VH-VL binders against q9umr5. Designs and how they scored, part 461

Target 1, 268 residues: q9umr5
Amino acid sequence: SYKPVIVVHGLFDSSYSFRHLLEYINETHPGTVVTVLDLFDGRESLRPLWEQVQGFREAVVPIMAKAPQGVHLICYSQGGLVCRALLSVMDDHNVDSFISLSSPQMGQYGDTDYLKWLFPTSMRSNLYRICYSPWGQEFSICNYWHDPHHDDLYLNASSFLALINGERDHPNATVWRKNFLRVGHLVLIGGPDDGVITPWQSSFFGFYDANETVLEMEEQLVYLRDSFGLKTLLARGAIVRCPMAGISHTAWHSNRTLYETCIEPWLS
Key: E = the ipSAE of ESMFold2; O = the ipSAE of OpenDDE; V2 = 0.75 times the mean of E and O plus 0.25 times the DockQ between their complexes.

## First folded at step 22 (VH-VL)

Design qp6 (framework fv_nofazinlimab; at its last fold request DockQ between E and O 0.93; V2 from the best seeds 0.92)
Fold by ESMFold2, fold request of step 23:
Structure qp6 (fold): chain C 268 residues (1-268), chain A 123 residues (1-123), chain B 112 residues (1-112)
Amino acid sequence: as target 1 above (268 residues)
Amino acid sequence: QVQLVQSGAEVKKPGSSVKVSCKASGYTFSTYYISWVRQAPGQGLEYLGIIIPEYSTANYNEKFKGRVTITADKSTSTAYMELSSLRSEDTAVYYCARGSKWFDSTPYYMDVWGQGTMVTVSS
Amino acid sequence: DVVMTQSPLSLPVTLGQPASISCRSSQSLLRYTGNTYLYWFQQRPGQSPRRLIYQVSNRDSGVPDRFSGSGSGTDFTLKISRVEAEDVGVYYCMQGTKWPPTFGQGTKLEIK
């Protein structure tokens, strides 16, 4: 039998968005128990990410308890950050495959329709003034906003991303790293036609330097210092990269070619 | 001296399939995109699909979904395009073209093209 | 799919005179990152396409200075300041901003 699959949605999202993904899993892995968590739907996805992590943690505990052989996570967009935090804070998780579906793992530095709706007078160049304030950190988008031109403000003000990346020292860093490293595989999915995640290479732990040149995962300080376990995971052979051109942000969970190539092999 | 060298011309019957090869040289094959494009006689260019050879992650123009398969063999630096259920309207010159590195943002850059492979579909 | 429309489709030009080819897209080719992935290709008779211009206005290495590209949004232009005999062929614009990439119909340039 197949391990249960837990699905975590992204910003302004709901469980209905994953209906095609559920169909694909049923076709290729019949009998798999798939749970699409319907917490923090729609506008509730703007609540602080630590609040979301706590809520999702409470929801996954009974599922994991009923599956002692392990579970898989499929986490989309903002949901991939929720899931990565979950793996760090849970010392009792039994996740085999963590499938990160176009998630801004190193942060976001790009204008989107959501940002214009939420902060209509802002552009990416000035949003740091809002996001790196106590008020701004009450919004999920600001919890992973990463302005490469104001790294000092990011490091001081980020209540979420700088902590789970180990970019700012904190008392739980060693424990979170140990917990995260218990994952079987980290599957990174994304591509250049995404249109929302900026830079799209954030889905592969790439990000801008101060000149807006994208550096690869292996060039990032968090990798080089192995601050939360990326270097250890890569050396262990536990990081799988599955980039694919031609998929827009809203299509990652509804494209059969993407599913068959990047997701299906990891749902043992 | 980056080059893409394609397999020779083929004549096929309707309902059969064809597999065109594209051998790369002069660069690190596995890390660059390869696109496939065709051109019917006297007509314009039509995009078929793309692959990242390192990861074997291919995607296809919806017009050809179910009939086109794009693959790559890293050990021989060769990409392949297979088109099935051939029709007379599939008669065309088929090109491979190189894009950017997969980690860059320009997969459809197409700076280097193969010489083309004529595929003729006739009864 | 983004429709790319070229005009004219046939372009007879007197040797040494300027030539201009228009390319229009059915939607903006400007990406959220500020890039515009509009390309120009030349295909001489019996040959593979050759890239002339990438990202609207950047001339490829080995392309003569008489070729230039311009435009933004949905309207783009390829110009040849003085047409030479070797410029005979078909010219295609292509967009790479939206999946799948799409080509214009082609403009056949001929010497009068």
Scores: ipSAE 0.872, ipTM 0.927, lowest interface PAE 0.7, mean pLDDT 93
Fold by OpenDDE, fold request of step 23:
Structure qp6 (fold): chain C 268 residues (1-268), chain A 123 residues (1-123), chain B 112 residues (1-112)
Amino acid sequence: as target 1 above (268 residues)
Amino acid sequence: QVQLVQSGAEVKKPGSSVKVSCKASGYTFSTYYISWVRQAPGQGLEYLGIIIPEYSTANYNEKFKGRVTITADKSTSTAYMELSSLRSEDTAVYYCARGSKWFDSTPYYMDVWGQGTMVTVSS
Amino acid sequence: DVVMTQSPLSLPVTLGQPASISCRSSQSLLRYTGNTYLYWFQQRPGQSPRRLIYQVSNRDSGVPDRFSGSGSGTDFTLKISRVEAEDVGVYYCMQGTKWPPTFGQGTKLEIK
């Protein structure tokens, strides 16, 4: 039998967004129990990510308990960050494959439609004034806002991304790293035609330097310091990169070619 | 000295398949996109698909409805384009072209082209 | 798909005279990152396409400075300041902003 699949949605998403993914999984892996977690849908996805992590944790614990052989996580967009945090705080998770589907794993810094919707009068260059305030951090999008021009504010004010990255010291850093390293495989999916994740390389833990030059994962401090286990995972062959051109942000979970190439191989 | 050298001309029957090769040299093959484009006689250019050899991740123009398969062999620095269920309308010169590095934002860079492979489909 | 429309489709030019080719896209080619992925290709008779311009206005190495690209949004232009005999061929614009990449119909430049 196939291991259960747990799906975590992104910003402003719902379970309905994953109807094609469910179809593909059922077709290629019949009998797979797929659970799309219907938590923090729509506007509720703006809740602080730690709150979301707690909610999703409560939902996945019983699923994991019933699956002693392990489970797979498919986590889309913002959901990918939720899942990474989830795996960091859970010392007893049994996740075989963590599939990060076009997730801003290294943060977001772009003028997107989502940003314009939330902050219509603010550009990305000025969003640090809001996002790195206490009230700004009450919104999920600010929890992974990563302004390369205000790294000091990011490191000090980010209540989520900086912590799960181990970029700011905290008492749980060592334990979180240990927990995250329990994952069998980390599958990173993304591509240049995404249109939302900025930079798109964030899905592969790439990100801007102070000059907005995109650096690769291996050039990031979090990797070099192995602050949450990326270097260790890579060394043991546990990181899988699956970049694909021609996929828009809202198509990562619905494109058949993408599914067959990047998702299906890890649902065994 | 970046070069893409394609396989020779092909003559095929309708309903058969053709596989064109594109051997790359002069650069790190695995990390750059390879695109495939075709041109019917006297016509314009049509995009077929793309691949990242390092990860064997290919995507296709939906117009071809799954008839195109793009693959790559890193050990030989060769990309392949296979077109199945051939029709007379598939008669064209097929080109491979190099894109940017996969980690860059210009997959369709197409700065270097192969010499083209003529595929003729006739009964 | 993004439709690329070139004009004219046939361009007879006297040697030494300037030439201009227009390319219009059915959608804006400006990406959210601020980049515009519009390319110009030259295809001489019996040869493979050769890229002349990338991202609207950047000339490739070896491309004479008499070639220039300009434009924004949906309207783009390739200009040749003084046409030479070697410029005979078909010119294509291509957008790489949206999947799939699409080409214009081509403009056949010939000498009068």
Scores: ipSAE 0.949, ipTM 0.967, lowest interface PAE 0.4, mean pLDDT 96
ESMFold2, look of step 22: ipSAE 0.871; ipTM 0.927
ESMFold2 (binder alone), look of step 22: mean pLDDT 91; pTM 0.939
OpenDDE, look of step 22: ipSAE 0.943; ipTM 0.963
ESMFold2, fold request of step 23: ipSAE 0.849, 0.866; ipTM 0.917, 0.924
ESMFold2 (binder alone), fold request of step 23: mean pLDDT 93, 92, 92; pTM 0.949, 0.946, 0.945
OpenDDE, fold request of step 23: ipSAE 0.949, 0.948; ipTM 0.967, 0.967

Design qp7 (framework fv_nofazinlimab; at its last look DockQ between E and O 0.92; V2 from the best seeds 0.89)
Fold by ESMFold2, look of step 22:
Structure qp7 (fold): chain C 268 residues (1-268), chain A 123 residues (1-123), chain B 112 residues (1-112)
Amino acid sequence: as target 1 above (268 residues)
Amino acid sequence: QVQLVQSGAEVKKPGSSVKVSCKASGYTFSTYYISWVRQAPGQGLEYLGIIIPEYSTANYNEKFKGRVTITADKSTSTAYMELSSLRSEDTAVYYCARGSRWFDSTPYYMDVWGQGTMVTVSS
Amino acid sequence: DVVMTQSPLSLPVTLGQPASISCRSSQSLLKYTGNTYLYWFQQRPGQSPRRLIYQVSNRDSGVPDRFSGSGSGTDFTLKISRVEAEDVGVYYCMQGTRWPPTFGQGTKLEIK
């Protein structure tokens, strides 16, 4: 039988968005237990990411307990950051495949419709003033805001991303790295036509330098220092990259070609 | 010198399939996009699809989904485009073209083109 | 799909005179990152297309400086400052901002 699959949605999203993904799994892996977690949907997805991590943790514990041979995570957009944090804070997770579906893993530095709705008078160049404040860190978008021109503020103010990336010293860094490294495979999915994740290479742990040149994962300090285990995972052959052109941000979980190529092989 | 060399002309019957090859040289084949484009006689250009050979991640123009398959063989630095259920309207010159590296943001760069492969569908 | 409309479709030009080809898209080609992925290709008789201009205005290596590209949003132009006999062929614009890439109908440049 196939390992259970747990799905974690993204910003301003809900479990209904994954109906096509569920259909594809049922067709290719009949009998697979798939749970789309119906937490923090809609506007509740703006709640602080650590709050979301706690809620999702409570939901996944019984599912993992019933599947001692392991589970898979499919985590979309913002949900991929929630899932990576879960893998760090859970001493006893049994995740085989962590499938990161167009997630801003190294952060976001781009104007989105949701960001314009929250902060209509701001542009990406000045959002650091809002996001790198205690008030701003109460919004999930600001928890992974990563302004490459204000890296010192990011490192000091980020309550979430800088911690799970191991970019700032904290007492749990060694334990979180150890926990994260128990994952079987890290499957990174994204592409140049995404239209929301900025830079789109954030889904592959790439990100801007100060000149807005995108550096790949292997050029990032977090990789070179192996601060949360990326270098170790890559050396182990556990990182799978699956970039695909031609898919917009809202279509990653509803595109059959993407599913067959990038998701299906990792669901058993 | 970067070069894309395609297989020779094909004459096919309706209902059959054709597989066109595109052999790359002069660069690291696996990390660059390969696109496929066709041109019917006297007509303009029509985009078919794209692949990243390193990851075998292909995507297709919806117009051709189900009939076009794009693959790559990294060991021979060769991309392939297969079109099935051929009909007379598929008579065209088929081109491969190189894009950017997959990690760059310009998949449709098409800076280098193959010489073209004429596919004629007739009885 | 983004519709790309070229004008004119046929462009007879006197040798040594300037030529201008218009390309209009049905949607803005400005990507959310601030880049515009508009390309120009030249296809000489019996040959494969050759890229001339990438990202609106950047001339490829080996392309004569008499070729230039300009424009933004939905309106783009390819200019040839002094047409030479070797410029005969069909010119295509292409957008790569939105999947799938789409081409204009082509502009056939001829010496009159």
Scores: ipSAE 0.815, ipTM 0.915, lowest interface PAE 1.1, mean pLDDT 92
Fold by OpenDDE, look of step 22:
Structure qp7 (fold): chain C 268 residues (1-268), chain A 123 residues (1-123), chain B 112 residues (1-112)
Amino acid sequence: as target 1 above (268 residues)
Amino acid sequence: QVQLVQSGAEVKKPGSSVKVSCKASGYTFSTYYISWVRQAPGQGLEYLGIIIPEYSTANYNEKFKGRVTITADKSTSTAYMELSSLRSEDTAVYYCARGSRWFDSTPYYMDVWGQGTMVTVSS
Amino acid sequence: DVVMTQSPLSLPVTLGQPASISCRSSQSLLKYTGNTYLYWFQQRPGQSPRRLIYQVSNRDSGVPDRFSGSGSGTDFTLKISRVEAEDVGVYYCMQGTRWPPTFGQGTKLEIK
């Protein structure tokens, strides 16, 4: 039988967005038990990411317990960060494939419609003043805001991304790394036509340097220092990159070509 | 020195399939996009699809309703475009073109083109 | 799909005179990252298309400086300051901002 699949949605999203994905999985892997977690939907997805991690943890623990052979995670957009954190804090997870579906894994630094809606009077270059404040960190988007021009503020004020990346020292860094390394495969999906994730390479742990030049995963300090296990995962062949052009952000979970190419191979 | 060399002209019957090849040289084949474009006689240009050879991730213009399959062989630095259920309207010169590196933001860069492959569909 | 509209479709020009081709898109070609992916291609008789301009105004290596591209948003222009005999062919604009990439109808440049 196929391993159960757990799906975690993105910002301002709900389980309804994954109706096509469910159809694809049912068609290609009949009998698969798929659970789309209906937590923190819509505007509730703005709640702090650590709160979301705790909520999703409570939901996945019983599912994992009933699946001793392991489970697969499909985590979309912001959900990809939630899942990475989840795998970092769980010392007993049994995730075989962690599929990061167009997630800002290395953070976000872009003026998107999502940001304009929440911060209509703020420009990308000035959002650090809000996001790196105590009240700003109460919003999920600010938890993974990564301003390349204010690295000191990011490292000191980011209460989520900087911690799960191991960029700021904390007492759980070693344990979190150990936990995350329990994953069988890390499948990174994204592409240049996303339109939301900025830069889109963030889905592959690429990101801006101080000159806003996008560097690859292997050039990032978190990789070089193996702060949360990326270097180790890559070395043992556990990282799969699946970039695709022509896919908009809201279509990653509903595109059949994308599913067959980047998702389906990791559900068996 | 960077060039794309395509396979020779094809004559096909309606309902059959055609597979055109595009061999790349002068650069690291696997890391650059390859796009396919066609041009009917006396007509304009139409985009078919794209692939990243390194990861074998292809995407297609929906207009072709799943009739197009794009693949790549890294060992031979060759991209392929297969078109099935051929119709007379598919008669055209088919081109491959190089895009940017996959990690760049210009998939449709198309700075180098193949010489084209004429595909004729006739009963 | 984004519709690209070129004008004129036929462009007879006297040698040594300037030429101008317009390209309009049905949607803005400004990407969320701030870049505009508008390209110009030249196709001489019996040849493959050749890129002349990328990202609105950048000239490819080997392209004569008599070619220039300009524009923003939905309106773009290719100019040839002094048309030469070798410039005969069909010119296409293409957008690469939205999937799928789409081409203009083409402008056929001929010598009078």
Scores: ipSAE 0.941, ipTM 0.962, lowest interface PAE 0.4, mean pLDDT 96
ESMFold2 (binder alone), look of step 22: mean pLDDT 92; pTM 0.945

Design qp8 (framework fv_nofazinlimab; at its last fold request DockQ between E and O 0.89; V2 from the best seeds 0.91)
Fold by OpenDDE, fold request of step 23:
Structure qp8 (fold): chain C 268 residues (1-268), chain A 123 residues (1-123), chain B 112 residues (1-112)
Amino acid sequence: as target 1 above (268 residues)
Amino acid sequence: QVQLVQSGAEVKKPGSSVKVSCKASGYTFSTYYISWVRQAPGQGLEYLGIIIPEYSTANYNEKFKGRVTITADKSTSTAYMELSSLRSEDTAVYYCARGSRWFDSTPYYMDVWGQGTMVTVSS
Amino acid sequence: DVVMTQSPLSLPVTLGQPASISCRSSQSLLRYTGNTYLYWFQQRPGQSPRRLIYEVSNRDSGVPDRFSGSGSGTDFTLKISRVEAEDVGVYYCMQGTKWPPTFGQGTKLEIK
């Protein structure tokens, strides 16, 4: 039998968004138990990401317990960060494939419709004033806001991304790294036509330097320092990159070509 | 010098398939996009699809309803475009073109083109 | 799909005179990152397309400075300051902002 698949949605999403994905999985892997977690849907997805991690943890623990052979995670957009954190805090997870589906793994720094909706009077260049405040960090979007022009504020005020990245020292860094390294494969999916993730390369742990030049994963300090295990994962062949052009942000979980190429191979 | 050299002209019957090759040289083949474009006689240009050879990730214009398959062989620095269920309307010159590096934001850069491959579909 | 509309479709020009080709898109080609992926291609008779301009106004290497691109949003223009005999061919605009990339109908430039 196929390993169970757990799906974690993104910002303002619900389980309904993944109806096509479910269809594809059922068609290609019949009998697969797929659980789309209906937690923190809609506006509730704005809750602090650590709160979300705890909620999702409570939901996945029973599923993992019933699947001693392992499970697969498909985590979309913001959900990809939730899942990465989840795998970092769980010392006994049994995740075979962690599929990061167009997730801002290295953070977000862009003027998107989501940002405009939440902060109508703020542009990305000024959002640091809000996001790196205590009250700003009560919103999920600020938990992975990564302003390349205010790295000091990011490192000191980010209560989520900076910690799971090991960019700020904390007592759990070593353990979190160890836990995360339990993953069988990290599948990174994203592309240049996303339209939301900024930069889109964040889905591959690329990100802006101080001049807003996008650097690759291998150029990032988190990789070079192996702060949460990226270098180790890459070295053992556990990182899979699956970039694809022509996919919009809201189509990553519904595009058949994308599914067959980037998702399906990792659901066995 | 960056070059794309395509396979020779093809004559096919309706309902058959054609596979056109595009051999790249002068750059790191695997890391750059390859697009396919066609041009019917006396007509404009039509986009078919794209691939990143390094990862074999291809995407297609939905207009072709799954008839197009784009692949790449990194060992030979060659991209392929296969069109199945050929129709007379598929008669065209087919071009491959280089895009940017996959990590850049310009997949459809198309700064270098192949010489084109004429595919004639006739009964 | 984004529809690209060129005007004119036929462009007879006297040698040494300027030429202008318009390209309009059915929707804005401005990407959320601030880039506009509008390209101009030249196709001489019997040849493959050749890119002249990328991202609205940037000339490729080897392209004469007689060629210039401009525009924003949905309206773009290719200009040739002084048409030469070698400029005969069909010119295409293409958008690469939205999937799939789409081309204009082409403008056939001929010498009067």
Scores: ipSAE 0.950, ipTM 0.967, lowest interface PAE 0.4, mean pLDDT 96
Fold by ESMFold2, fold request of step 23:
Structure qp8 (fold): chain C 268 residues (1-268), chain A 123 residues (1-123), chain B 112 residues (1-112)
Amino acid sequence: as target 1 above (268 residues)
Amino acid sequence: QVQLVQSGAEVKKPGSSVKVSCKASGYTFSTYYISWVRQAPGQGLEYLGIIIPEYSTANYNEKFKGRVTITADKSTSTAYMELSSLRSEDTAVYYCARGSRWFDSTPYYMDVWGQGTMVTVSS
Amino acid sequence: DVVMTQSPLSLPVTLGQPASISCRSSQSLLRYTGNTYLYWFQQRPGQSPRRLIYEVSNRDSGVPDRFSGSGSGTDFTLKISRVEAEDVGVYYCMQGTKWPPTFGQGTKLEIK
């Protein structure tokens, strides 16, 4: 029998978006219990990420309790950040594979249509004025906004990303790292044709330096200090990278080649 | 010094398969994209697909999905393209070409090309 | 798929005269990052394609400075300031902004 699979969606998303992924899992792992969490759909995905983490935590507890051998998480886009925070705050989680499907794990620094819709007078160069305020932190997008040119403001104002990355001191940092490290595998999926995650290498814990040059995971301070466990996970052989060209942001969960190559091997 | 050397010409019957090799030298094979492109005699260029050898993550032009398989062998620094269910219209020169490193945003840079492999499909 | 349309398809040119090749895409090739992945290739008779220009206007090393690329959005141009005998061949534009990469039909440059 296969471990249950829990799916967490992204920004402006819903459970229907994962119908093809469900079909692929059913074909390759028949009998697997797959739950696509139907919480914070559509516009509700703009609510603060800590609120979303709390709601998803309540939903996953009974699923994990019924599966003592463990569960898998497949977490898409913004949902990958929700899942990483979930793994930090749950001291009793039993997640084997955490599959991060094109998630902005080191943050986002890119103009998008939804940013223009929400903040029509803002651009990526000035959005820090909104996002790094208490009002701005009430929006999920601002919870992982990471302006490489205002890192001091990011470190002071971020209510979510700087905390789960262990970039800002807080009383739970040590216990969150311990909890996160109980994951069996971290599977990182993304690619250069994504078109939304900026830089797309954020899905692999890469990010801009002050010159907007993208540095790899192993060059990031959070890795070097092992602030939430990335260096430990890599040394343990628990980090799997699965980059693929030719997939747009909305197609990661509906591409069979991607599923067979990057997801299927980790659902046993 | 960077070089892509392809296998020799092939003559095939309709319905069979062909596997073309592309051996890389002069750089770290595993970390760079390899694309496959074909050109029918006297015609233009047509993109087939791409692979990252380090992760064996291949993707294909929808036009050829189900018939094309792209693989890589890191130990021999060799990429392969296999085309099945061959038709006469598959007669073409098949090229491999190198892209950027996988971590860069330019998979289709195609800065170095192989010499080409002529595949002729006839009864 | 993004359709790439070249004109002209046949370009006879007098030696030493300028040449210009147009390439139009069915969609903008500008990414949100500010990059435009438009490439120009030259294929001499019996040879593999050779990249001349990458990202609209950047000349590859070893490419003579008589070649230049320009354009934005959906309209792009390759210019040769003074055509030489060695320039005979077929020229292709290609976009790498949207999957899958697609090529123009090719422009056959000949000396008249």
Scores: ipSAE 0.877, ipTM 0.928, lowest interface PAE 0.6, mean pLDDT 93
ESMFold2, look of step 22: ipSAE 0.860; ipTM 0.925
ESMFold2 (binder alone), look of step 22: mean pLDDT 92; pTM 0.942
OpenDDE, look of step 22: ipSAE 0.943; ipTM 0.963
ESMFold2, fold request of step 23: ipSAE 0.872, 0.873; ipTM 0.926, 0.927
ESMFold2 (binder alone), fold request of step 23: mean pLDDT 93, 92, 93; pTM 0.949, 0.945, 0.949
OpenDDE, fold request of step 23: ipSAE 0.950, 0.950; ipTM 0.967, 0.967

